VHH binders against FERM domain-containing protein 4A (FRMD4A). Designs and how they scored, part 29

Target 1, 303 residues: FERM domain-containing protein 4A (FRMD4A), of Homo sapiens (Human) (q9p2q2r20to322)
Amino acid sequence: RRCQVHLLDDRKLELLVQPKLLAKELLDLVASHFNLKEKEYFGIAFTDETGHLNWLQLDRRVLEHDFPKKSGPVVLYFCVRFYIESISYLKDNATIELFFLNAKSCIYKELIDVDSEVVFELASYILQEAKGDFSSNEVVRSDLKKLPALPTQALKEHPSLAYCEDRVIEHYKKLNGQTRGQAIVNYMSIVESLPTYGVHYYAVKDKQGIPWWLGLSYKGIFQYDYHDKVKPRKIFQWRQLENLYFREKKFSVEVHDPRRASVTRRTFGHSGIAVHTWYACPALIKSIWAMAISQHQFYLDRK
Key: E = the ipSAE of ESMFold2; O = the ipSAE of OpenDDE; V2 = 0.75 times the mean of E and O plus 0.25 times the DockQ between their complexes.

## First folded at step 13 (VHH; framework vhh_sonelokimab_d1)

Design v6 (from t8 with Y113W; at its last look DockQ between E and O 0.62; V2 from the best seeds 0.59)
Fold by OpenDDE, look of step 13:
Structure v6 (fold): chain B 303 residues (1-303), chain A 127 residues (1-127)
Amino acid sequence: as target 1 above (303 residues)
Amino acid sequence: DVQLVESGGGLVQPGGSLRLSCAASGFTFSSYIVGWFRQAPGKEREFIGAISGSGGSTYYAVSEKGRFTISRDNSKNTLYLQMNSLRPEDTAVYYCAKSEYDIIYKIGGRTLWMDVWGQGTLVTVSS
């Protein structure tokens, strides 16, 4: 089956995927295009019919995944799957660059919440990385049109494109003399400080039918108001979790809560256990389940 | 009504083996995680192990790994606990339990959330 893999550097790989090809093998192939050694941070994903990003399971065949029934090649995305606290922990420059590209893409696609002024600052680093030192207002304006540096939302929040550009220019002028590497590091330092960075969000409902965002990250499982992905309402760190449960449309976490003395007849051996449950369609719950498990494993591997 | 009924308990000598059974009724047996617990006199109930609905995954408490084997026959709606190399400290009432879920990922827990319990069967290990 024909597949198109979108890479983080905006290249597209056209592949004929054989029935026996494992997702891991595909990842290896894609990684080779970047001379990537630290593959463990990355994955291949596809968007389902609802627009949700589904990660390929590495131990499964690529064609065993439920791709949308669309005409044409299967569209796959090479992305960071497992985030870390800081790129400083990464070993290879290739990995760092990919993290940068990934972050840049996420911001541009508005997957990460960022204030406009921060966006302008980040845009300046993108310019510094790509073009070097400030040259002229005209050149910068032209370059900004070609670079994925200004997300649409940021533009809409201000009176004019010119205003936005001027703000970017103001930041950009301050970066004079920074190397490409410095620009990347500085960019990432800002991005890594953003609350929504490194979080995989899933739309879920609670038992009462209230919508929530469930966030999976290297920190744990977080629950957010549907309208606020920045400030979590509930935080379940990985170390606090006892068990994860899955059934059809239901995903549950068992948490050790020392504050809750409620010994229910249902829990033996540990005082202070609470169960939190979220609901979604079976496909999404499966996705949450798979990601939660893999994220936890990743957590353990780094510990 | 959902019901779990344990059987097979009794007196056994140290080093002996015993197989417990749990008969399930009132629910789709194959769709749920079921497991074994035990409670010794004066002690808290402790998790032994559990098995997924399909039987494809088994979970054991660290302390019981190797001596106890959990299995299920979905065609008979029956859960089994094979206990080998029994010790006096294994003396307890053994309980069968059902979960609300069919799949579990164990992170740190020494127990599982169960919604239905059997009445238990007494196992006494004594010379």
Scores: ipSAE 0.659, ipTM 0.853, lowest interface PAE 0.4, mean pLDDT 93
Fold by ESMFold2, look of step 13:
Structure v6 (fold): chain B 303 residues (1-303), chain A 127 residues (1-127)
Amino acid sequence: as target 1 above (303 residues)
Amino acid sequence: DVQLVESGGGLVQPGGSLRLSCAASGFTFSSYIVGWFRQAPGKEREFIGAISGSGGSTYYAVSEKGRFTISRDNSKNTLYLQMNSLRPEDTAVYYCAKSEYDIIYKIGGRTLWMDVWGQGTLVTVSS
């Protein structure tokens, strides 16, 4: 079967995938194009029939996944699956550069909430990394047209494109002499501080039908009001969890919640264990399940 | 109605064996995790083990040391507990229970969440 793998540097790999090919083997092939050794942070994703992002399970065959029923190649995406606190924990420059490319894509696609002045500062680091020191206003304006540096939302919040470009120029002028590597580090330092960075969000409902965001990361499982992806309403750290449960359209966590735990020594020792349940279509619940298990295993591997 | 009916309890001498059965009705038995718990006099109900809807995965309490075996027969809608090398401390009411879920990923392993319980069957281990 024909597959098209979209890479983080805007390239596409066209492949004929044999039925026996494991997802891990496809990841290894893609990683070789970047001389990437630290493959554990990355995955291969696709958009399912319902429009939701799914990740290939590395121990399964590529063609066993539920791809959309359409003619043409299967469209796959190589991207970061497992986030960490800081790129300073990464060992290789190749890994750091891929995290940088991934973060730029997330900002440009508006997958991460960020204030427009922060966007302008981030754009200055993109320019420093790609083009070196500031030379002239006209060169910067030309470069910004060619680089995916300014997401649409930031542009809409201001009087003109020229105003936004001027703000980027003011940040960029301050960076004179900064190396490409330092620009990447400074860019990532800002992005890593953003509250929505590194969280995989899923649209779910509770038993009453109220919509929520469920966030999954190496830190745990988070429930957010549907209108506020930034501040979680409930936090389920991995160390608080007893079990995860799944059936068809529901996903549940069993927690030892300190806020519900007994405050007296004479209480029986199992108080404060509770179950929280969310609902979505079966395909999305399966995606949540797979991500939750993989994130917990990643958490355990780092301890 | 969802119902779980335990049977096979009784008096057994130390070192003996006993097989408990749990007859299930009112739901698609093969679609749900089912399991065994017990409650000794004056103690809290404790988890023994559970088995996936397909029967492919078993989940025992971390404290279990291999004397008990859980199985199911989906064609007969029946859950079993084979208990060997019984001791007086195994004296308890044994309960069959049904989860509302068919798949579990265990993180802690101390207990499981169950939504329907049987009435229990008494097992007494005594001379």
Scores: ipSAE 0.504, ipTM 0.750, lowest interface PAE 1.2, mean pLDDT 87
ESMFold2 (binder alone), look of step 13: mean pLDDT 79; pTM 0.808

Design v7 (from u3 with S31D G109S; at its last look DockQ between E and O 0.72; V2 from the best seeds 0.67)
Fold by ESMFold2, look of step 13:
Structure v7 (fold): chain B 303 residues (1-303), chain A 127 residues (1-127)
Amino acid sequence: as target 1 above (303 residues)
Amino acid sequence: DVQLVESGGGLVQPGGSLRLSCAASGFTFSDYIVGWFRQAPGKEREFIGAISGSGGSTYYAVSEKGRFTISRDNSKNTLYLQMNSLRPEDTAVYYCAKSEYDYIYKIGSRTLYMDVWGQGTLVTVSS
């Protein structure tokens, strides 16, 4: 079956995938295009029929995943799956550059919540990385048209495109003499400090039908008010969790909470158990399940 | 109505064996995780093991693995616990329990959450 893999450097790989090809083997092929050794941070994703992002499971065959039932090639995305606190923990420049490309994409697509003033500063580092030192206002305005530096929402919050460009220029002028590598480090330092960086969000509901965001990351599982992805309402660190559960439309976590007790006459010793449950369509619940297991395994592997 | 009824408990000498049964009714037995727990006097409930609806995945407490075997027969709606090489510290009330879930991913080693419990069957191991 024909597959099209979208890469982080805007290239697309066209492949004929055989029925027995494992997802790990496809990841290895894609990684070879970047001389990438640190493959553990990356994955291959697709959008399912319901519009939700899913990740290929590396120990399974590519063609055994639930791709949309439509004509044409299967569309796949190579991207960061497992985030870390800082790129300073990465061993190779190839890995760092892929994290940088991934972060730029997330900012441009508005997947990360960021103030427009921070966007302007980030755009200055994009210019420094891509073009070097500031030369003139007209060159910068031309370059900003070519680079995916200013997401739409940031532009809409201000009086004009020219206003936004001027704010970027103010930051950019301060960067003269900064190397390409330093610009990447400074860009990533800012993005890594953003509260929505590195979190995989899922739209879920409680049993009363109230909507929430469920966030999964290397730190654990977080519950957010539907209108506030930044500050979690509940935090479930991996070390607090006993078990994860799912059935059809529901996903649950079991936590140790010494303050809670629940006892029947025939059962004793349930003190400190709390179970939290969320609901979504079966496809999304399966995606949450797979991500939660993989994030916990990543957490264990880093210890 | 959902019911779980344990049977097969009794008095056994150290080194002996027992097979406990749990008869399930009032739900689609094959759709749910079921498991065994025990509670000795004055102690917290202890997880023994659990088995997926299909029977394809089993989970055991570390300390009991190798002496106890969990199985299910979905055609008879019955969960089993085979206990071998019994010791006096195995003396407890043994409970069958049902999860409301199909799938479990075990992070810790202490216990599992279950929503329906049987009344228990007493196993006494003494000479």
Scores: ipSAE 0.576, ipTM 0.784, lowest interface PAE 0.7, mean pLDDT 88
Fold by OpenDDE, look of step 13:
Structure v7 (fold): chain B 303 residues (1-303), chain A 127 residues (1-127)
Amino acid sequence: as target 1 above (303 residues)
Amino acid sequence: DVQLVESGGGLVQPGGSLRLSCAASGFTFSDYIVGWFRQAPGKEREFIGAISGSGGSTYYAVSEKGRFTISRDNSKNTLYLQMNSLRPEDTAVYYCAKSEYDYIYKIGSRTLYMDVWGQGTLVTVSS
């Protein structure tokens, strides 16, 4: 089957995927285009019919995944799957660059919540990385149109494009003399401080039918108000979790909560254990399940 | 009504073996994780092990790994606990339990959430 893999550098790989090809092998192939050694941070994903990003399971065949029934090639995305607290822990420059590209893409696509002024600052680093030192207002304005530096939402929040550009220029002028590497590091430093960075969000409901966002990250499992992905309402760190469960439309976590008095669990359980349950369609629950397990394993591997 | 009924308990000598059974009714047996717990006199109930609905995955408490084997026969709606090399400290009431879930990922090793319990069967290990 024909597949198109979108890479983080905006290249597209056209592939004819054989039935026996493992997702891991595909990842290896894609990684080779970047001379990537630290593959463990990355994955290949596709968007389902609901717009949800689904990660390929590395131990499965690529074609075993439930791709949308669309005409044309299967569209796959090479992205960061497992985020890290700081790129300073990464070993290879290639990995760092990909993290940068990934972050840039996420911001531009509005997957990460960012204040407009921060967006302008980040845009300046994108310019510094791509073009070097400030040259002229005209050139910068032209370049900004060509670079994925200003997400639409940021533009809409201000009176004019010119205003936004001027703000970017103001920041950009301050970066004079920074190397490409410095620009990347500084960009990432800002991005890594953003509360929505590195979080995989899933739309779920609780038992009362109230909608929530469930966030999976290197920190654990977080529950957010549906209208606020920035401030979690509940935080479940990986170390606090006893078990993860799922069945059909239910995903549950068992958490050690020292603050909760012995909920008379009908279960012979240790005092201080609470179960939290979220609901979604079976496909999404499976996705949450798979990601939660993988994320936890990743957590363990780094510990 | 969901029901779990344990059987096979009794008196056994140290070093002996015993096989417990748990008959399940009132639910689709193969769809749920089931497991074994035990409670010794004056002690808290402790997790022994569990098995996934399909039987493809088993989970054991660290302390019981190797001596106890959990299996299931979905065609008979029965859960089994094979206990070998029994010790006096294994003396307890053994309970069969059902989970609300069919999949589990264990992070901790201490317990599982179970929603239905049997009445238990007494196992006494004594010379």
Scores: ipSAE 0.721, ipTM 0.879, lowest interface PAE 0.4, mean pLDDT 93
ESMFold2 (binder alone), look of step 13: mean pLDDT 80; pTM 0.823

Design v8 (from t8 with I104L; at its last look DockQ between E and O 0.68; V2 from the best seeds 0.64)
Fold by ESMFold2, look of step 13:
Structure v8 (fold): chain B 303 residues (1-303), chain A 127 residues (1-127)
Amino acid sequence: as target 1 above (303 residues)
Amino acid sequence: DVQLVESGGGLVQPGGSLRLSCAASGFTFSSYIVGWFRQAPGKEREFIGAISGSGGSTYYAVSEKGRFTISRDNSKNTLYLQMNSLRPEDTAVYYCAKSEYDILYKIGGRTLYMDVWGQGTLVTVSS
């Protein structure tokens, strides 16, 4: 079957995928195009019929996943799946550049919550990386039209494109002499400090039907107000968790909380155990389950 | 009514074997995790092990030393605990319990959350 893998640099790989091809083998093929050795941080994703992002399971065959039923090639995305605190932990420049491309894409697509003033500074590093030192206002304005530097929301918050461009230019002028590699590091340093960076968010509901965001990362499982992805309401670090539970539309975490006690008519000794439960359609719950297990294994591998 | 009824407890000599049964009714047995716990006098309830709804995955407490085997027969709505090489420290009331979930990913080994419990069956290991 024809597959189209969207890469992080606007390129696409057109492939005829045989029925027996494993997702890991597809990832290896894509990684070879970048000379990428540190493949453990990356995955291949697709959007299902309901608009939710799903990740190919590396030990399953590519064509056994539930792709949207439409004509044309299967559309796949090569992305970062497992984030880390800092690119300083990465060993290879190829990996660092892919994290940079991934971060630029996330910010341009408005998947990360970023103040427009921070966007202007980030855009200056994009210019320094892509074009080198500042030369003139007119060159910068032209370059900004070509680069994925200014997401739509940042432009809408201000009086004009020219205002935004001028703010970017003010930051860019300060970077004179900065190398391409330094610009990438500085860009990533800012992005890595953003509270929404590195978190996989899922739209869920509690038993009462109240909507929440559930965030999964190497740090654990986080519950957010549906209108605020920045500040978690509940935090479940991996080391605090006893068990994860799954059934149909239901995902639950079990936490040890010594401040709580539970006894039954027949026994005692359930003290300090709390269970938190979220609901979504079965497909999304399966995605949450798979990501949670994967993130916990990633957490263990780094210990 | 959701009901779990243990049977098969009794007096057994050290080194002996015993098989406990748990008969389930009032719910779709094959759709839920079920498991075994025990409680010695004056002690907290202790997780022994559990088994997925399909029977495809078993989960044992970290402290379990391989003397106990959990199984289920979904055609008979019955959960089993085979206990071998019994010791006096195994003397306890044994409970079966039902989860509201089908599948478990175990991070810790302390216990599991269960929503329905059986009445218990006493196992005494002594001469």
Scores: ipSAE 0.505, ipTM 0.770, lowest interface PAE 1.2, mean pLDDT 88
Fold by OpenDDE, look of step 13:
Structure v8 (fold): chain B 303 residues (1-303), chain A 127 residues (1-127)
Amino acid sequence: as target 1 above (303 residues)
Amino acid sequence: DVQLVESGGGLVQPGGSLRLSCAASGFTFSSYIVGWFRQAPGKEREFIGAISGSGGSTYYAVSEKGRFTISRDNSKNTLYLQMNSLRPEDTAVYYCAKSEYDILYKIGGRTLYMDVWGQGTLVTVSS
């Protein structure tokens, strides 16, 4: 089957995927295009009919995944799957660069919530990385149009494109003399401080039917108001979790909560255990399940 | 009505073996995680182990790994606990339990939430 893999550097790989090809093998192939050694942070994903990003299971065949029934090649995305607290923990420059590219993409696609002024600052680092030192207002304006540096939302929040550009320019002028590497590091430093960075969000409902965002990250499982992905309402750190459950449309976590005196549910053996349950369609629950397990494993591997 | 009934308990000598059974009724047995717990006199109920609905995955408490084996026969709606090399400290009431879920990822290894419990069967290990 024809597949198109979108890479983080905006290249597209066209592949004829054989029935026996494992997702892991595909990842290896894609990684080779970047001379990537630290593959464990990355994955291949596709968007389902609902727009949800589904990660390929590495131990499964690529073609065993439920791709949308669309005409044409299957569109796959090479992305960071497992985030880390800081790129400083990464060993290879290639990995760091990919994290940078990934972050750029996420910001541009508005997957990460960012204040406009921060966006302008980040845009300046993108310019510094790509073009070097400030040259002229005209050149910068032209370059900004070509670079994925200004997400649409940021533009909409201000009176004019010119205003936005001017703000970027103001930041950009301050970066004079920074190397490409410095620009990347500084960019990532800002991005890593953003509360929505490194979080995989899933739309779920509670038992009462109230919508929530469930966030999976290297920190744990977080529950957010549906209108606020920035400030979690509930935080379940990996170390607090006892068990994960799923059944059909239900995903549940069992947590050690020393603060909850009244465990209404008959928990045998340990005082302070609570179960939290979220609901979604079976496909999404499976996605949440798979990601939760893999994220936890990743957590353990780094510990 | 969902019901779990344990059997097979009794007196056994140290070093002996015992097999407990739990008969399940009132629910689709194969769709749920079931497991074994025990409670010794004056102690808290402790998790022994559990098995997934399909039987493909088993989970054991760290302390019980190796001596106890959990299995299930879905055609008979029965859960089993094979206990080997029994010790006096294994003396307890053993409980069968059912979960609301069929799939589990175990993180802490201390306990499982169970929604239905049997009445228990007494196992006494004594010389």
Scores: ipSAE 0.745, ipTM 0.873, lowest interface PAE 0.4, mean pLDDT 93
ESMFold2 (binder alone), look of step 13: mean pLDDT 79; pTM 0.814

## First folded at step 14 (VHH)

Design w1 (from v5 with S31D G109S; framework vhh_sonelokimab_d1; at its last look DockQ between E and O 0.67; V2 from the best seeds 0.62)
Fold by OpenDDE, look of step 14:
Structure w1 (fold): chain B 303 residues (1-303), chain A 127 residues (1-127)
Amino acid sequence: as target 1 above (303 residues)
Amino acid sequence: DVQLVESGGGLVQPGGSLRLSCAASGFTFSDYIVGWFRQAPGKEREFIGAISGSGGSTYYAVSEKGRFTISRDNSKNTLYLQMNSLRPEDTAVYYCAKSEYDIIYLIGSRTLYMDVWGQGTLVTVSS
C-alpha cells in the first residue's frame, strides 16, 4: 500500500509498504534519513477520521492499523512521541533539532496552548534560527509569511497582522548575535515551560457523563477540565499507579492513595487504593491504553 | 446472575498439593479476567494471582510466585488454582473472583480490582 510519511523537516517520503513490514522497521527507515540514533523518543502516527493522532505500535505490522478509508496514499507523520523535561538530556544534536522542529510544528498547528506574546517571542527565535540576525522590517515581514511561526489563533487575537509583526520584530532585534544553536535552545526553553507541552490529550467522560481531558505525559496521567488543559484537576504520577485496566469503552487506573481509607469494600487487601475510570469510544480507549502502557514503559526506562 | 463457586478445599498435610476449582456462570467467561485470593484468619484478604480471558497471560503476586499456578478452561467455564508445597501459613479461605475488565497492565503486583466474588473454600494445611 502506498504511504506518505511527513517528516519534521517538511520532507515527504513516498513508500510502498509491504504487508509484512513492521512499524519498528518503518521507524528505523525514517530515522535513517536524519541519522537519528535516539529513536526511542520518536514514533510514526496517523490521523483518524476524528482528527485524533494514532501512534503505530512498533510490534505490529504497519498495515494492521486501522487507517482512514481515503483515496490516495496513507498519510503518516514522523513526530516526537515521548517527551522529556529538557532537551539538555538528549545526547545528539540531530535529536535536539528534531525536537525543535516538532515543537515548531505543534505550536503552529495550535496543539500547544501559548499566549500571543509568547508566540511572538517564539517566532523571533524561529527567525533567528532560520535567518540569523535581524536585517530589516521589510525582510522580517516577508520571512514571517513564509515560516510557520505565527499560528492563526494568535493572529486573530490582535487588531492587525502588522501589530503582530511589530511585536515579533521587537523581540527579534534583541536576539542579535545568537547562534543557530542558541536560538534553538532558547526556543525550547520557553516551550518546555509551557504547561501543555509534552502532553497527549484525549477527550473522555467520567461515570457521570461529564467531559474531561485526559493527559498522558512523562509525568503521569492527568485529568483536566474540558475547558482548561493548563491546570490539572487530578494528577496521577506514574509511581502512584498500581494497575491499568481496559475494557471496550472503559479505561481505568488504580492508584495508591495513602490519604484515602479503603474506599470500596470490593478492594480487599490494601488500604488506600482508588480506581478512576474514564469512558470513550472503543477506538479512542484503545489509543489511550496503548499510549499509557508505552508511556509508562518509557518512564521506567528512564528511571 | 453472575456466580462463582469454589470447590476443592479441604485438609492437606504440609508439603502436600491441592487443586481448587471455580465454576463460573451468568457471564461470558472467556471475556473476563478471573483470579484467586485468600484470607487467613485474622488477616486481610490477599491477592494470589489472575489470568486473562484467553488464558494467554497470568499474573501473580510477588509472594506467591512458583508454588501456585493459575489456569482456566473456557470450554468448562472453570478457573483452577494448583497449589504445591503447601505450608501451614497457606491455611485460609480461598476466593475466586471476576474482574470487570479483560485486559490489565500490571504496574504493581499487589492486588487487582475485582467486581464479583465467590463464597470461598477453606484450605487447611496441618499435620
Scores: ipSAE 0.746, ipTM 0.873, lowest interface PAE 0.4, mean pLDDT 93
Fold by ESMFold2, look of step 14:
Order: structure tokens, then C-alpha cells, then sequence
Structure w1 (fold): chain B 303 residues (1-303), chain A 127 residues (1-127)
């Protein structure tokens, strides 16, 4: 079957995938296009029939995944699957550059919510990285049309494109002499501080039917008000978890409560245990389950 | 009504063996994880192990040392615990329990959350 893999540099890899091809082998092929050694941070994703993002399981065959039954090629995305606190932990420049490309893509596609003033500063680093030092306002305005620097929502929040461009220019002029590598580091430093960076969000409900966002990241599992993906209402760090549970439409976490464990130990039942449960359609719950296990394994591998 | 009934408890000699049974009713037995726990006098309830609905996956507490084997017979709606090399410290009330979940990812492996419990069966290990 025909597959189209969207790469982080906006290229597309067209493939005729044989039935026996493992997802790991596809990832290795894509990684070789970037001379990428640190493959453990990356994965290949697709959008399922219900509109949810899913990740290829590396030990399964590519064609065994539940792709949409649309005509045309299967659309796949090579992207960062496992985020870290800082790119300073990455060993290779190839990996750092892919994280930079991934972050630019996420912000441009509005997958990360970011304040307009932060967008303007980030855009200045994009210009410094791609084009070097500021030369003229006219050149900058031309370059900004070609680069993935200004997400549509940031532009809509202001009276004109020219206003946004002028704000970018003010930041950009301050960067003269900054190397390409320093621009990447400065860009990533800002993005890594954003509260929505590195979080995989899922639309869920509680037992009463109230909608929430459930966020999975390298830090743990977070519950957010449906209207506020930034500030979590509940935080479950990986080190606090006893077990994860799954059935059909529900996903639950069991957390340690050492205060409960020290009170009494004679009560029948699960004394000293707190269990939190969320609901969604079966396909989404399976996606949450797979991500939770993989993120916890990544946490253990780094620990 | 969901019901779990343990049987097979009693007095057994140190070093002996005993098989506990848990008869399940009121639900589709093969769809759910079921497991065994025990509680010695003055101690907290202790997870022993659990088994998937199909019987394809077994989960044992980290503290369990390989003397106990969990199995199920879905045609008879029955969960079993085979206990070998019994010691006096195995003296406890043994409970079977049903999870509301069919898949578990163990992180701590010290306890499990279960929604329905049996009444328990007493096992006493003594000469």
C-alpha cells in the first residue's frame, strides 16, 4: 500500500509499503535521511478514522495499524514522540536540529498555544537561524512570508501584518552577530519553558460526564479544565503512580498516598489508594493507554 | 448480582499444598481480570496475583516468591490459587476479587484496585 511520510523539513517521502514491513524499519529508514542516531525520541504518527492521532507501534507491521479507509496514500508524520526538559541533554546536532524543526512546526500549526509577544520573539530567532543578521525591513518582510514564523492566530490578534512584522524586526535587530546554533538554542529555551510544550492532549470526560483535557508528557499525567490547557487542575507525576488501568472506554491511574498508608492498615479493601478515572471512546482510550505506557517506559529509561 | 465465593481453605501442615477456588457469578467471567489477596491478623491486605480474562497474562506481586500459581477455567467460571510449600506465615484469610478493568500496567506491583470482593476463606498453616 502507498504511504506518504511527512518529514520535519516539509519534504514528503513517497513509499510503497510491503505487508511485512515493521514500523521500526520504517522509522530507521526515515531517520537515515537525517543521519539521526538518537532515534529514541522520535516516532511515526497517523490520524485515525475518528480524527485522533495515533503512533505506529515499532514492533508491529506498518499495515496492521487502523488507518482511515480513504482513497489515496496513507498519510504518516515523522515527529518527536518523547520530549525532554532541555535540548542540552541531546548528544548530536542532528537531533537538536530535528527538535528545533519539530518545535517550529508545532507552533506554526498552532499545536502549542503561545502568546503573541512570544511568537514575535521566536520569529526573530527563526530569521537569525535561516537568514543571519538583520539587513533591512524590506528583506525581513519578504523572508517572513516564506518562513513558518507567524501562526495565523497570532496575526489575527493584531491590527495588521505590518504591526506584527515591526515587532519581529525590533527583536531581530537585537540579535546581530548571533550564530545559527545560538539562535536555535535561544529559540528552544523559550519553547521549552512554555507550559503546553511536550504535552500530548486528549479530550476526556469524568464519571459525571464533565469534559476535561488529559495531558501526557515526560513529567506525568495532568488533568486540565476543558477551557484551559495551560494550568492543570490535577498533577500525577510518574513517581507517584502505583498502577495504570484500562477497559474499553475508561482509563484510570492509581496513585500512592503515603499519608493514607500510614494511618491504619486493617481496613478491608484498598486502604491508602487513590484512583482517578477518565472516559472516552474506545479508540481514544487505547491511544491514551499506549501513550501512557510508552511515556512511563521513557521515564524509567532516563531515570 | 456480581458474586465471588471462595472455597478450599482449612488447616494444612507446613510444607504442604492447598488449592483455593473462587466461584464467580453475575458477570461475564472471561471479560475481566480476577485475582487473589490475603490478610493476616493485624496486617494490611496483601496482593498475591491476578490473571487476565483470557488467562493469557498472569501478574504476581513483587513479594511473591514463586510458591503460588494463579489459573482460571472460564468454562466453569472459576479462579484458582495453587499454594505450595506453605509456611506458618501464610496463615491468613484469602480473598478473590474482580477488577472492573481488563488490562493492567503494573508500576509498583504492591497492590491492585478491585471493585468486587469475595467473603474470604481462612487458611491456617500449623502442625
Amino acid sequence: as target 1 above (303 residues)
Amino acid sequence: DVQLVESGGGLVQPGGSLRLSCAASGFTFSDYIVGWFRQAPGKEREFIGAISGSGGSTYYAVSEKGRFTISRDNSKNTLYLQMNSLRPEDTAVYYCAKSEYDIIYLIGSRTLYMDVWGQGTLVTVSS
Scores: ipSAE 0.468, ipTM 0.771, lowest interface PAE 1.6, mean pLDDT 88
ESMFold2 (binder alone), look of step 14: mean pLDDT 80; pTM 0.820

